# VH-VL binders against Sensor protein DivL (divL), part 4

Target 1, 212 residues: Sensor protein DivL (divL), of Caulobacter vibrioides (q9rqq9r547to758)
Amino acid sequence: NVSYELRTPLTTIIGYSELLERADGISERGRNHVAAVRAAATQLARSIDDVLDMAQIDAGEMALEIEDIRVSDLLLNAQERALKDAQLGGVTLAVECEEDVGLIRGDGKRLAQTLDHLVENALRQTPPGGRVTLSARRALGEVRLDVSDTGRGVPFHVQAHIFDRFVGRDRGGPGLGLALVKALVELHGGWVALESEPGNGSTFTCHLPETQ
Short names: E, the ipSAE of ESMFold2; O, the ipSAE of OpenDDE; V2, 0.75 times the mean of E and O plus 0.25 times the DockQ between their complexes.

## First folded at step 1 (VH-VL)

Design n1 (framework fv_unasnemab)
Fold by ESMFold2-Fast, scan of step 1:
Structure n1 (fold): chain C 212 residues (1-212), chain A 123 residues (1-123), chain B 107 residues (1-107)
Amino acid sequence: as target 1 above (212 residues)
Amino acid sequence: EVQLVESGGGLVQPGRSLRLSCTASGFTFSDHYMDWVRQAPGKGLEWVAEIRNKANSYTTYYAESVKGRFTISRDDSKSIVYLQMNSLRTEDTALYYCARDYYDSSGYYFDYWGKGTTVTVSS
Amino acid sequence: DIQMTQSPSSVSASVGDRVTITCRASQSISSYLNWYQQKPGKAPKLLIYAASSLQSGVPSRFSGSGSGTDFTLTISSLQPEDFASYFCQQSYSTPYTFGGGTKVEME
C-alpha cells in the first residue's frame, strides 16, 4: 500500500518536528532529532521516486542504458554515497572486491540504485557497532555483488517474501527498496538471493550475467 | 550475542550507599546510551537514569525520585556502566535492570535488558 | 513529567482471544511509545517501538497503533506464551515513564 509507505517517514518527520518545537534551544538530542527529520524527508522523496520507478517497470517502460562498468568503481561509489549515513548509525561500511572482477555490462544508474537500496536496507538492520560489507566476485558466466550485514537478520518465515512490495517495515525499512532491487536485477537478466540467520545478519547477492 | 550482566546488589540499611555494575558484551558498548530501570517487588517499571555515549558528551539524566542521590557513570574501556546509589531509602528497594538504549530514526527504546540485581533497603 | 495511564490493570482471557491494551499520555508524545512484555521472574522484552513498529523476532499477532496521546497494543489470537504483563513506555522526553502495566491472565 502506497499510503502506508508514505505514512511512515511522514510520521517520523512530524514526531521529530514536534520535539524540536518544544525545545528552547538545540541540545545533543535536538541535533539528533533534526538529523532524523532530514533523513525521513529524504526517505519520503526516495519512496516517491521508487513508486514512479516501479510503475515504469510494471508498464514495461523502463529501458536500460547498457554500458561497460568497472565493478570496483560501482562498489566504491556506493560506499561513498552511504558513508555519512553509516557514520550517523555507528556502523562500519567496508568494500571488498577481488582484484580481477573487472567489467560488467549493465545500466550504471540502475545498478547504483540497486546497491543503494541494499546498503540502505543493511544499515537500517544493523545496530551501532555492526558492519556492512559490499563485495564482488566473478564466477563462470556471472558476476556476484554481495551486501552483507551483521544485523538483525531476517526471520525464516519472512525470507520467502522479503522481495515483495511493502515488506520489511518493522524498523522503518524500505517498502519498495528490495522489490525494486529484484525488479532491476531481473531487468539485467539476473536474479537476487538472500542468505540470513535470524539474529546473526544477512547477505543479499545480486547475480548478474556477463552477457546481457 | 548481546549480554548485560548486573551485579552489586544486596541488603543495606537506610542512609547507606551501594554501587551497581553492569558488564556488557557482544556489541560495541561505547556507541550506545545505557540506562538503569528498576522494579519494586510486585510493582511496575520505573526508569532511573541514562548515560549517553562519548559522541554526546556522556550526558546524564535522572528520574526526580533519585536526583541528587544517584550517579550513573561508565567505563568504555571495560564495557561497564555503574549506578552509585547514595542516601538509600526503603522506597529504593527494587530489582535493578541494566538496559541498552537503542536509537534510530524511529526514536529511542530499550532493546536488550539484563536479568537484574536485587537491592533491599531495610533496617 | 509525562504520565502514562495504562488500562486495564488486568484482563482474563483464553487462548485464541483478541486482547486489547490501551495507554494514554498526559501530553502529546507523537509516536514515541514502546511496548514491553514481561513474564514472571524474567526481564522485560521489547515488542513494539515507535507506536507501531514490530521488533524483529516478535510474532505478527502483536500489533501497535495510535499517535499523540492514545495508543493501543493488540494481540490478535492469544497464545499460551502470551500470558504475561505488558508495559507501555514513552521515549519522547526524559524522564522516560512507563504505564502501570497490564497483566494478561488465563481464565
Scores: ipSAE 0.000, ipTM 0.405, lowest interface PAE 20.8, mean pLDDT 84

Design n2 (framework fv_unasnemab)
Fold by ESMFold2-Fast, scan of step 1:
Structure n2 (fold): chain C 212 residues (1-212), chain A 123 residues (1-123), chain B 107 residues (1-107)
Amino acid sequence: as target 1 above (212 residues)
Amino acid sequence: EVQLVESGGGLVQPGRSLRLSCTASGFTFGDYAMDWVRQAPGKGLEWVAEIRSKAYGGTTYYAESVKGRFTISRDDSKSIVYLQMNSLRTEDTALYYCTRGYSYEWYYYMDVWGKGTTVTVSS
Amino acid sequence: DIQMTQSPSSVSASVGDRVTITCRASQSISSYLNWYQQKPGKAPKLLIYAASSLQSGVPSRFSGSGSGTDFTLTISSLQPEDFASYFCQQSYSTPYTFGGGTKVEME
């Protein structure tokens, strides 16, 4: 009920913001303000979804809908969803998938959600002129999904806690994005890792087992 | 009003021990990392130790110069962070500041500092 | 350990002057660089975090720039209360390390 009660006014705000952006008589500054309102409402809607998903996982109520997924489609679809934000931020968003990766068994919706959070994080941490790469490769007994960026990198003292809840809660959300990534990957029987070096950006890797 | 008040400094001989305390007020102490930073007389700043909040594992980090000799700990119920200093050396002589650590989008900074407590290690 | 080299060690300036302080890291620290101000007999105060973000309550005459290894703190029009020591600090990796400091002195 909370979800519906909150999403309804957010949908209204988003809808009217879109209409105002296209309306006659609105100044350029007015359109920019309306775009900002729509962006904020969209971010709030995503934050609400993250809180609800984490609550379902904590309650043991999130059941995965396992299916055969073509890994290349998973990456290409994630790229397509983030392309406009990448262009707006001046960041190159690329996909690199090994030919032999093929299929994995998993929940397509939840793996897409996982990639969306990782890409959003990468774009937020990457200055204009940088790049974000989604890639996949098959190793013995697993498939690895990587989201790599040329951004700011993660301080070593934060790396041990990067997947903890509410890390970076000051970003305007509940601080659950990377914690949710960890929870969703672990629901698939996998694990998540981070590699980050000074000035060389970050690579987040989702290790997904071939058998779930 | 956010405040940090250090205590426990003094004059000690090399090889002895001393425990510093820092009492916090005006904020939710348990939500923040806490750090100790020292400054030798007329010299610059040197980071000494950090302790994360319990929610973030309560992990501790140390400068190499104090590792194995100093221990940072906290008591969230009393809003106190401690620095236990063992096997003190003359090089440990400094004004010791307690600081509040804060993370914003993984940026870490010390936004609140106490006035410091003086430790002098001399024979 | 990441070494922070700060220059100059001191600068003599007058009220109204533009003052520039430089900080160089021994390896890339991206934008994980903070600036602190310390007045004589007082504790340090945070001025800038994330290389260029001004802390709440800090006057707009202070600005930070740079990324990677080279960073700059600028005071656009020096005021009497700005005569102090300034320290850069990297927060990319423990141990966190500070620059040697720059003392801004009255000319």
Scores: ipSAE 0.012, ipTM 0.573, lowest interface PAE 8.4, mean pLDDT 87

Design n3 (framework fv_unasnemab)
Fold by ESMFold2-Fast, scan of step 1:
Formats: structure tokens, C-alpha cells, sequence
Structure n3 (fold): chain C 212 residues (1-212), chain A 121 residues (1-121), chain B 107 residues (1-107)
């Protein structure tokens, strides 16, 4: 339920705002409260954007701005955005890109959004000491973007439905993130896949056509 | 309906052994990590042991207080997780819960009602 | 072992009150913290996982926040069914450890 995603960070923002109002001067407590408020606000903003994006896709109103994108830049920029969260989680975040992958035709904002959701999912399911790897390779007629983790893996009975809306929420998984990944990749004429063995990590692959 | 049912608890003397069982139903048992958590009378929760899924070669982890004395195991064909408790001490007296480790997060999302173990002379 | 310190140990509250429970880890555990509710004579129930994610079926009045070493569980408007004990649990490193618990009781 999307309302759960919006309400939880809102309640957190309200709670920490009340605590901050009671703080005197600059203190460690005040600094922590401000950090918590900022984190909750960021979660709320992302949740709102996801809801709006999915609504636009459902209405057939999302237009892609197709451009030439250097695949290595896509991966390195996604790594940079997630590096702090990876460090906080005790997870190694690596990029492995074939030298000859080169350019892809796509919407840079939407492909970055896609990678952000996949990396967030990977970090969420990977315990400290684990690894998340972003990689890209060129195959016949397509470019494949992989996000691989050494986390808990996906139960076999859930794998067929992992990209459905709100799947995994009953089990602590993402609500709209993976559904948006699927929708955005399909808007590019591509498809998404999961390869996972429960207990031994997961690899999410975005197959993107060369002729987009 | 997803359920966990513990059994095997009882009164035992110090130094003896006891085996607890937890029968799962309503979900694909073999895909999940399983935990034992205990609660001494009037006290808080203490994690005891975890066994990972078949895909992770049934890796096991234990609290330091039980390491070497307790063994966690599972039988996926019967949807049962076990806790073999050897060399029992009076401080092992507790209500023992079986819990399922939830998908894609680090938490125990399904719990049984528990089985009582009393170690007394 | 990572020690989890929970405070207060008990709190007296009335229906409609805002209740805040805190949990502190002896070292950084990132976001790997869960909150559980336990009613007398019942098994614990998972309320919140990954510090701030609400478990399916849990009322929206419950929320979690924090990262690193300091975490909070908030009940925005206490209901009669919320009088219970609450426990935090870190899942950052084995062995898993719980806080000492907070009993929310009627004033």
C-alpha cells in the first residue's frame, strides 16, 4: 500500500521536528534529529515521485527523452549516488564495465532512476560484509545492465512475481521500486530478468535494445 | 495460513538433554532461514540460533552462551526445524520460540507460540 | 557482541498519547534494526524492519526512525491494544541481540 510508504516517513518527520523544537543550542541530539528529518524527507520525496511516475506510465503520458548515453557513466554515477548508503550498511559497492560497451540510446534520467531502485533493493537485502556489483555488457542486439548482490536471494515462489506492484511488502521487500524498474525498462523497448538462488544472492538484469 | 508450532519442551534436570521441534505450514519452508529465540520468566528476548536455507548449505549460527551445547538443524521434507539442547543449565530455563526469518529484510516476521523448557533439580 | 540499550524500561501513558521509545547500539549498525511488540502471554510480533519500514498489516500510527547507533519507535496516538512490551533487535552482525525491552502501561 502506497499510503504506508508516504505515512511512515511523514510521521518520522513530525516526530523529529517535535524533538528538534525542544532542543537547546547546537547539540549532538539536535544534529541527529536534523539528520533523521532529512532522511525521512528524502524517503517521502522518493515515494511521491514513484507514485507520480507510475501514474504517468499507467496513463500513457510518460514520454522518454532519448539520447546517447555512455554506459560507464551511467554505472559510475549510480555508484556515486549510493556510495554513502553502501558504506553505512557495511557493503562493498563495485562497478565492472566492459571497455567496449560504449553508448546506449535511452532516457538518462529514467535509466538512472532504474539503476537507483535496483541498487537500493540490492543494498536492502545484502548483509554487512557483502557485495553489490553494477556491471554492463554488450550482447547480440542489446546492452545488459546487471545489479548483482551477495544477499539473501529471492524465494523461488516469489521470483515470478517480484516485479509486480507491492510484491514483497508483506515480507519487507520493495513496494513500487521493482515495478517501476520493469515499467521504465519496458518503455525503452526492453525487459527485466532475475536470476537468484535463495540464500546466495541475486542478479537483476535490464535488457535494453541497441536500436532504441 | 502461515503458522509455526513448537513442541518438545518440558522439565529436565541439569546436565540432561532435550530436543525441541518446530513444524511449519502455509509457506515454502525450504526457502527460509529459521531461528530460535528464548525468553526467561519475566525477562526479555534472547536470540539462540539460526539455520539458513538449503540454498545456503544450511549454515548455522549460535549465541555464545549456547555454542557447543546446542545444535540447530532442519528437515525440509517435513517442514521442521529442530533445536537439540545438550548439557542443560538452570539458566537455560525459558520459553523457546521458533521464528521465520523474513524475505528481503533482517527480521523475524512469523513466530510460534513457544514451548516451555524448565531446567531444575 | 553488539549491545542494545533500550530506554525507558517502562512508560505510563494514556490512550491518545504519543509514545517514543529509544534504542541505542554499542556500535554502528547502519539501518539493520527491527522493532517487535509483545503482549502478555503472546509471542512477539514484528512491527518495523530496516529501522523505518512498516511491516504489512501494522497500523500507520507506528513508525521507526534512525540510523547508525540511535533509533526510535514512535506510536503517534496510543490505542488500548498498544499496551505491551516493545523490543529492538539488531541484525547487523551475529549474534543477533535484543534491547532489554520497554513496557508501555496504562497510567
Amino acid sequence: as target 1 above (212 residues)
Amino acid sequence: EVQLVESGGGLVQPGRSLRLSCTASGFTFSDYYMDWVRQAPGKGLEWVAEIRSKANSYATYYAESVKGRFTISRDDSKSIVYLQMNSLRTEDTALYYCARWGYDYEGMDVWGKGTTVTVSS
Amino acid sequence: DIQMTQSPSSVSASVGDRVTITCRASQSISRYLNWYQQKPGKAPKLLIYAASSLQSGVPSRFSGSGSGTDFTLTISSLQPEDFASYFCQQSYSYPWTFGGGTKVEME
Scores: ipSAE 0.000, ipTM 0.440, lowest interface PAE 15.0, mean pLDDT 84

Design n4 (framework fv_unasnemab)
Fold by ESMFold2-Fast, scan of step 1:
Structure n4 (fold): chain C 212 residues (1-212), chain A 121 residues (1-121), chain B 107 residues (1-107)
Amino acid sequence: as target 1 above (212 residues)
Amino acid sequence: EVQLVESGGGLVQPGRSLRLSCTASGFTFSNYWMDWVRQAPGKGLEWVAEIRNKANSYTTYYAESVKGRFTISRDDSKSIVYLQMNSLRTEDTALYYCARDTYYRYGMDVWGKGTTVTVSS
Amino acid sequence: DIQMTQSPSSVSASVGDRVTITCRASQDISNYLNWYQQKPGKAPKLLIYDASNLETGVPSRFSGSGSGTDFTLTISSLQPEDFASYFCQQYDNLPYTFGGGTKVEME
């Protein structure tokens, strides 16, 4: 199993790098090097998970664990997970949730994964001093989850294709991230949209039906 | 590793046809948009054509100077992109490059070495 | 079509010199501009994408700046391997268009 063979050594590297960060007698420079190794290993583990998730979806083997989810918790938890990356990038990360959104039916883990990929994309597109906003609103028969940024936007001729697989992966781009967003939202019976004006940011919207 | 290799260039008379091929290796060819860019001797770069991937219904785009004469196509099973050039003119004389187009926010990041097309008697 | 005007067409420089190349778009292209380097007899190589982002493996002496319609490529201290032609390219819309190129040649 490729998953087992790759995940085990990565877990070991991450574990020992965490222990080294807390160890006595390591210089400041050494701690920085250990942190860099841990960051790289964590990113690789995340990429492996994405590849495996996409393979599972393609095989029709990903079963959703549908539950009632409080939308505000979903957004606040996504904000919390991305806060350090936002701070490192000099970007404001905000949550705005309509009062009447309440609950949705969906897979909490997979919707969190969806938001994580959208936030990662938004932070990558947004220069220091910019803003990324996570928001939700209820419309007839659906709940919309928005991730909006004040970044560079998306060129008009590529907007319809931004969810294609392996886009920009060689340059630290989304790789499978946005493709997974589309796949996971579609597994929930929904669809994903982009509204972008080049130079003035973009808004990615996940349309999730109420009746799943 | 990651590479593109063009072939099919040569000397051809005006009004004739020529088909260029570009073979890709080292990456998942079917996921990428592919472009042809040409360079006349001693001159600058001119984009010629683009073909998108299967998810985009293999949509094709052409520079105005070649519309109606050139056809771009691809065979994902063989990892090859083609440029069929009909009704060739002397001004089509150039080194023809095949390039991988990284859509979203990046440019053409992988290029072949090019294949020379000379349109003359 | 978006027209890309590049200047100068050539520049003579010595090792250690600061070289600046400019590119102007006929309309707002935001930051969707790439810079390519082409050495004699070789294919173009991507140097800078999205106006200011350095491609992996490209030396830090190269930098890009600008947005909207006016862009600049700067080589802070020219090295022997930098004698080449440089081209800007807009990626905002089809057809993709290149600047006329700038040849950086040895004095």
Scores: ipSAE 0.017, ipTM 0.568, lowest interface PAE 6.8, mean pLDDT 86

Design n5 (framework fv_unasnemab)
Fold by ESMFold2-Fast, scan of step 1:
Structure n5 (fold): chain C 212 residues (1-212), chain A 122 residues (1-122), chain B 107 residues (1-107)
Amino acid sequence: as target 1 above (212 residues)
Amino acid sequence: EVQLVESGGGLVQPGRSLRLSCTASGFTFSDHYMDWVRQAPGKGLEWVAEIRNKANSYTTYYAESVKGRFTISRDDSKSIVYLQMNSLRTEDTALYYCARGEIYYSGWFDPWGKGTTVTVSS
Amino acid sequence: DIQMTQSPSSVSASVGDRVTITCRASQSISSYLNWYQQKPGKAPKLLIYAASSLQSGVPSRFSGSGSGTDFTLTISSLQPEDFASYFCQQSYSTPYTFGGGTKVEME
C-alpha cells in the first residue's frame, strides 16, 4: 500500500521530533528547529493524503461510510481543530448553527475533511482583525454548510475556476484543497458554490441533499 | 533577536551579473516568506521579488521590471535567501533590502535588513 | 498592476499637530494595505498592517483606517521622533506596490 509506505517514515519523524522536544540538554533554538521539523512532516503527510484521496476519487474507489451526523457537532469540532491557527492569525472563528438543523446523513470523516479545507482556505484569505464563520441551515430537500470570511474575496476571473485542481497552489500544498471539497461534496450527491465580491469576503457553501 | 544581514552589493557594469545574499537569524526561517525590496537614491520603495515557504511550494513572484533577469532562491538549511541579478541596467541602481514576509498572509514585511548597495554604472 | 497614489508628497508640521496621510488604490484591495515609516539612512519599519492593525511596539498615536480604495494614516499628536517618510503598500496581490511616499518635516 503506497499510502502506508509514505506515511510510516513521516510518523517516525513526527514521533522522534516529539521525543526530542522533551529531551534534556536541547537548546531553545534546537527545540524550535525540532518543532519546525514536526510541522513540516505533518504538512507533508497532509499533502500526501490529499493527493492519494484525489487519486482514489478519480479511480471511483472512494466509498462513503454514511451515518447520522449531528450538524452542530460537525461544525463545533471543525472550529476546535482550527482555533489555534485562527488565534495565531488574529482572526475570530465563530460557529452559528440553528438548533433545528439536527441530523444529516453523510460520511463524518469526509465532511470533517471538507470543512477543514474550507476553514484553512478562509483563514489564509482573512487578515488579522477579520472573522470566519461556520454556519449551517436546513432548506427544502437539503442542508447547507457555509464557511464565510471577511477576507480579500476572490477575483471575478478566478471564481469560475476556484474549485479546479492546482488553483491557489501558492497558498499551500499542491492546490487540491478546494478541488477535494468539490469532489467530496459531489460524492455525497451535493454541489458547491461560492459567493464573493472582490474586497468584501467570500462565502463557500456546501449543498448536501437530505438523502444519499 | 531577529536579524537579517544583506551582502553581495557593489559597483558593476551594465549587462553584468551580481548575486545578493541575506542571512537570517533569531527565528524559524523555513516558516516565512522572504522578499527583496529596493530603493533608488532619493526615491521611494519598489518591491522586487518574493519566495514563499515550503508549505507554498517555494513559489516565486517578481516585479515586471525584473522578470526574466532576476531569480530569487533560498537555502533553508543555511537560513539564506538569494537574489541573482542578471543583465543589470542603470535603473537597477538601488539599496536592496531583504525583508521577512508573513507566514499565512503574504505581503507585509517585518523586519527589514539594513540593505546592501548596488550601483550599476559605466 | 495596482497603482498606489499617496498624498501629500510632503507636509510641514509642528510637534503636537494632527497629521493625516492618504493613499488611494487604482482598484479595490479590501483591507490589504500596510503603512511603513522610514527615517533618513534607515530601513523602513512596519507601523500598520491590514489597514488598521497596529504592529507591536508602535505608539497608539498612529492609526490607520479605510477599506477598498481609500485609506488614511493618522498621527494624532506628532512627536519629534515622527518626522520621517511614510509609505503605504498594498498586499492584495503581486506585484506588491508602494505609494510614492509622504515626507513629514518640521515647520
Scores: ipSAE 0.000, ipTM 0.427, lowest interface PAE 16.4, mean pLDDT 84

Design n6 (framework fv_unasnemab; at its last look DockQ between E and O 0.02; V2 from the best seeds 0.00; counts 0 for: pae O 7.6 > 2, placed apart)
Fold by ESMFold2-Fast, scan of step 1:
Structure n6 (fold): chain C 212 residues (1-212), chain A 125 residues (1-125), chain B 107 residues (1-107)
Amino acid sequence: as target 1 above (212 residues)
Amino acid sequence: EVQLVESGGGLVQPGRSLRLSCTASGFTFGDYAMDWVRQAPGKGLEWVAEIRSKAYGGTTYYAESVKGRFTISRDDSKSIVYLQMNSLRTEDTALYYCTRSYYDLTGYRYGMDVWGKGTTVTVSS
Amino acid sequence: DIQMTQSPSSVSASVGDRVTITCRASQDISNYLNWYQQKPGKAPKLLIYDASNLETGVPSRFSGSGSGTDFTLTISSLQPEDFASYFCQQYDNLPYTFGGGTKVEME
């Protein structure tokens, strides 16, 4: 397994970096260097996962593990995972979810991954003092998951291509995050949309089929 | 050798029409968006219109001052972009440049990296 | 429309001088700004894209900086071939808009 072959050395690097951060006798400068190495290795691990996930989707080999998911839990858990990064960036991260949105049929891991990519994108595009909101609502025949930000918006020439592969690659990561969002939502039978006015933020919407 | 050559300009009366052409050579024309930019005598630059590649929908966009009067189109088999100008006004008098518009979506980059020499349009009675 | 304001409208300078041209957007355009050079009787030439990235073949004495609403084009050690008009252009939103231009003239 290529995934396993790549993950093993990364796990080793991350593990030893964590141990060194707690070690006695390491200078403060050394601890900072170790923290930087661990951060870089963690980022590389995420990038490898994105590449491998996209390859699996392209091969038609990604099987969804469908389950009943409480939409409010999906959003609250995504918020919890991103709170630290939001605070470091000076951005307010809020969840607005109607209690009666209820359940959705989907793959919890893959929908969480989808929200993580959308939130990460929103935080990256939102300057300090801004806001990112995760919300959900039930519409006829579907559940909509929104990630809205008060950031800079997407320039007009990019909007039609924002979900294409490698768009934004030079702005961080391998440029697969939003392409994976589209692929994972489409695997659920849904579709994705962007509403953005340059200078006035963006709202990314995942439209997921309603299931009783 | 990458180049753009405009033609079709001239002197025309208000209310009439002109078709500008721009012939491209030295690059894969169909991969690029193409724009028209004009410059009135002694004035600055004004973007007029853009047409995207077929891969990106072949969509067209216009400055408000020309919307409804001008039509941009392209013929990829001939490597030509056109600007059909209807209902011409004296304020449309300008040197009209054809540009190749480079989109680098990996960095959200855009630029008009190749320009022709321009063709002069004079709208006067 | 996003308005682009350039200052100064003209500047007189000598070979070897440092020239600074400023461009201000009416709203936040992030770094979606280009700089063009236009010599008398010639078409514009792209100098800088993405606010600070030098186009291929452009001399290193040209540099761009800024983000948001305030941008600067700097020419260190002005050369004879640099006497020209310079225009900023935003590409954050349609319509794409240009600044009014800055003419760099021989002192």
Scores: ipSAE 0.531, ipTM 0.787, lowest interface PAE 2.2, mean pLDDT 90
Fold by OpenDDE, look of step 2:
Structure n6 (fold): chain C 212 residues (1-212), chain A 125 residues (1-125), chain B 107 residues (1-107)
Amino acid sequence: as target 1 above (212 residues)
Amino acid sequence: EVQLVESGGGLVQPGRSLRLSCTASGFTFGDYAMDWVRQAPGKGLEWVAEIRSKAYGGTTYYAESVKGRFTISRDDSKSIVYLQMNSLRTEDTALYYCTRSYYDLTGYRYGMDVWGKGTTVTVSS
Amino acid sequence: DIQMTQSPSSVSASVGDRVTITCRASQDISNYLNWYQQKPGKAPKLLIYDASNLETGVPSRFSGSGSGTDFTLTISSLQPEDFASYFCQQYDNLPYTFGGGTKVEME
């Protein structure tokens, strides 16, 4: 429906942009412009996905596909997906997963989506030479997923609203990303938290129940 | 103050290798493309290599005269751009300048607005 | 590759003179042309970008014009500090290429 109506033309734009980037006879200037179009279209596609997912959640129509998920694999896969961006940004991307974390019941796709948003946010906030760490622990009947960064931190007056929709996007804020993280985690019966000090980085935590 | 400082030049024999460094200060290094431009004694300017910012994929480009022999790289954590020069030839003798250039959000490239003082590379038997 | 041809290769002039330097591209490069000034023993300095935009801090006696294949750098009234070499450079396509340069000398 609406999702397909929006995704179809974007797929076309992205596809043809990629073809043009490799085309013979195009000037360097032209290639740069095409690359910009591709990048913008790709970003728009991600934004649309976020909006549609949020709308689906708001409507109570998003059903989770619950399965057993190895937490360590979840983190490592997220690391792998973000590795190139981290390298380009001069940021170290590390995984620290305790041996006894084991499995959780959840929607693998949605939890991967959650981590991707958190990692993207962390990388955006972390200057070159910094570090982003994905970690997990099991304690007190829950699994805790952390994404920590050594970035600029979150101002105190923003922290209470950091998971609100479209907060500070015009100033490089998280936009809908963190709001979606909250929604997805809560859909799992969990909750999210932020620990941050301006100038000393941030830690975003997803608290997930062991049972669904 | 915005500044670029080249180092690593010297006298080498043909076939040898040399690594140039350019240290940037006074600006957000990661936002800019970095280039090497050389000038042989008494001659004009010749573009050598470019490395884009991460926003543009960090891609590298080379003049045909140095392709396969030279490698440009950058360390954004240190604000340094490098030029690894292998299999040096007498015609590589030149003053090597480090420069910055900027691309806007649409990929539009601007001029080379900041230059270092250069470092001299002499290739001679 | 795009060839950039500058003319003249050298020009003798006096203080106060109007000096014009021409750069021709082997193909249409729109307005993607820079002009640089280089004094002996110094690095090039950007004067004009995008064919006609004056770089910050550059005196207004310098101006650039042109689009497509033919470009001109003009010094309306030559000053003592303007005796130097000047280079055009295209950035429309890789490899970036410079003109051969024009040396402005004292008459």
Scores: ipSAE 0.014, ipTM 0.532, lowest interface PAE 7.6, mean pLDDT 89
Fold by ESMFold2, look of step 2:
Structure n6 (fold): chain C 212 residues (1-212), chain A 125 residues (1-125), chain B 107 residues (1-107)
Amino acid sequence: as target 1 above (212 residues)
Amino acid sequence: EVQLVESGGGLVQPGRSLRLSCTASGFTFGDYAMDWVRQAPGKGLEWVAEIRSKAYGGTTYYAESVKGRFTISRDDSKSIVYLQMNSLRTEDTALYYCTRSYYDLTGYRYGMDVWGKGTTVTVSS
Amino acid sequence: DIQMTQSPSSVSASVGDRVTITCRASQDISNYLNWYQQKPGKAPKLLIYDASNLETGVPSRFSGSGSGTDFTLTISSLQPEDFASYFCQQYDNLPYTFGGGTKVEME
């Protein structure tokens, strides 16, 4: 339906852009233009997926596919997916996970999605020379996943609303990434928190119960 | 072209009321926050009030100097933002600007990127 | 409320001069600061956002710097159209507050 109608042309654009980027005989300026088109199309596809996922959650139609997940692998895979973006931004992306955190029960795809949004947010807010740290700890019947950055921090007047679901455009897009983080963590029976002061970076924490 | 046009200013006595209107054109009005900013004669700028888009809860915020007396509202079907000013005081005398404000949660940005020309409110006996 | 102290209140300068305007916040506001330009009889215009980023269409002779409490707007080589008042504005917390302004005048 709407999902298929939007994704098909986007995957076509992304696919042909990738072919053009690798084609012989295209100028370097041409490669840069095609790379920009591919990046924009990729970002649009991700935004569409986020909208559709939120709609499924709002309708009560998203069911988690629970499995055993090694927490260290979850963090390392998130780091791997974001390494290029971190390098482009001049930001150190680190994982600090004690080996004894072990396993959690959860939906691997949705928890990966959650971390990807948090890491993307952290990298966006962290200037070159800064640091983003993925970490985890087990305490008090839960596992806590932290994404910390040394960036700008969250303005005080925004903090109460940082996870709110917004639709439309107060410039910069629909603002669904952190709302989706909250929704996905809550589907796992958990909750999200923010600790931030302007100028002192931010820490986003997902609190996941050890069992569901 | 993006444009904001204020109206409804005038001369009023202290204690009276006045309603300002700001008509927007050239953009998707319902997607934006809108603010009022005033500038007293020979003085600097003072933020007065903000109303967020419906997508961001339609929440209203006020400067302490006007809280309880002024009410900001919007009619997205007409692309108009209003400022209802009750219990006016002589210190409310100013040129009142309407502004389109962007608010980017992904970048934590805020800015008043479009301004009207303003409408003058004079509160005098 | 976060107070924004702007200095100087006025500057007399000639075309080609380097002009520096400062803005100090009463508390740490990170880089949540904008600069606006206001020409006589006109509405303010957004010039710089996030302390250092030029708004689209703003000439590169304008630059902004600073974070925390101290911020600077610099015009590297003043042009005739740059004679105006300049205001900083913090957006870290409500109420949003503006500096008192700096009037840049022809010498």
Scores: ipSAE 0.022, ipTM 0.635, lowest interface PAE 7.6, mean pLDDT 87
ESMFold2 (binder alone), look of step 2: mean pLDDT 91; pTM 0.927

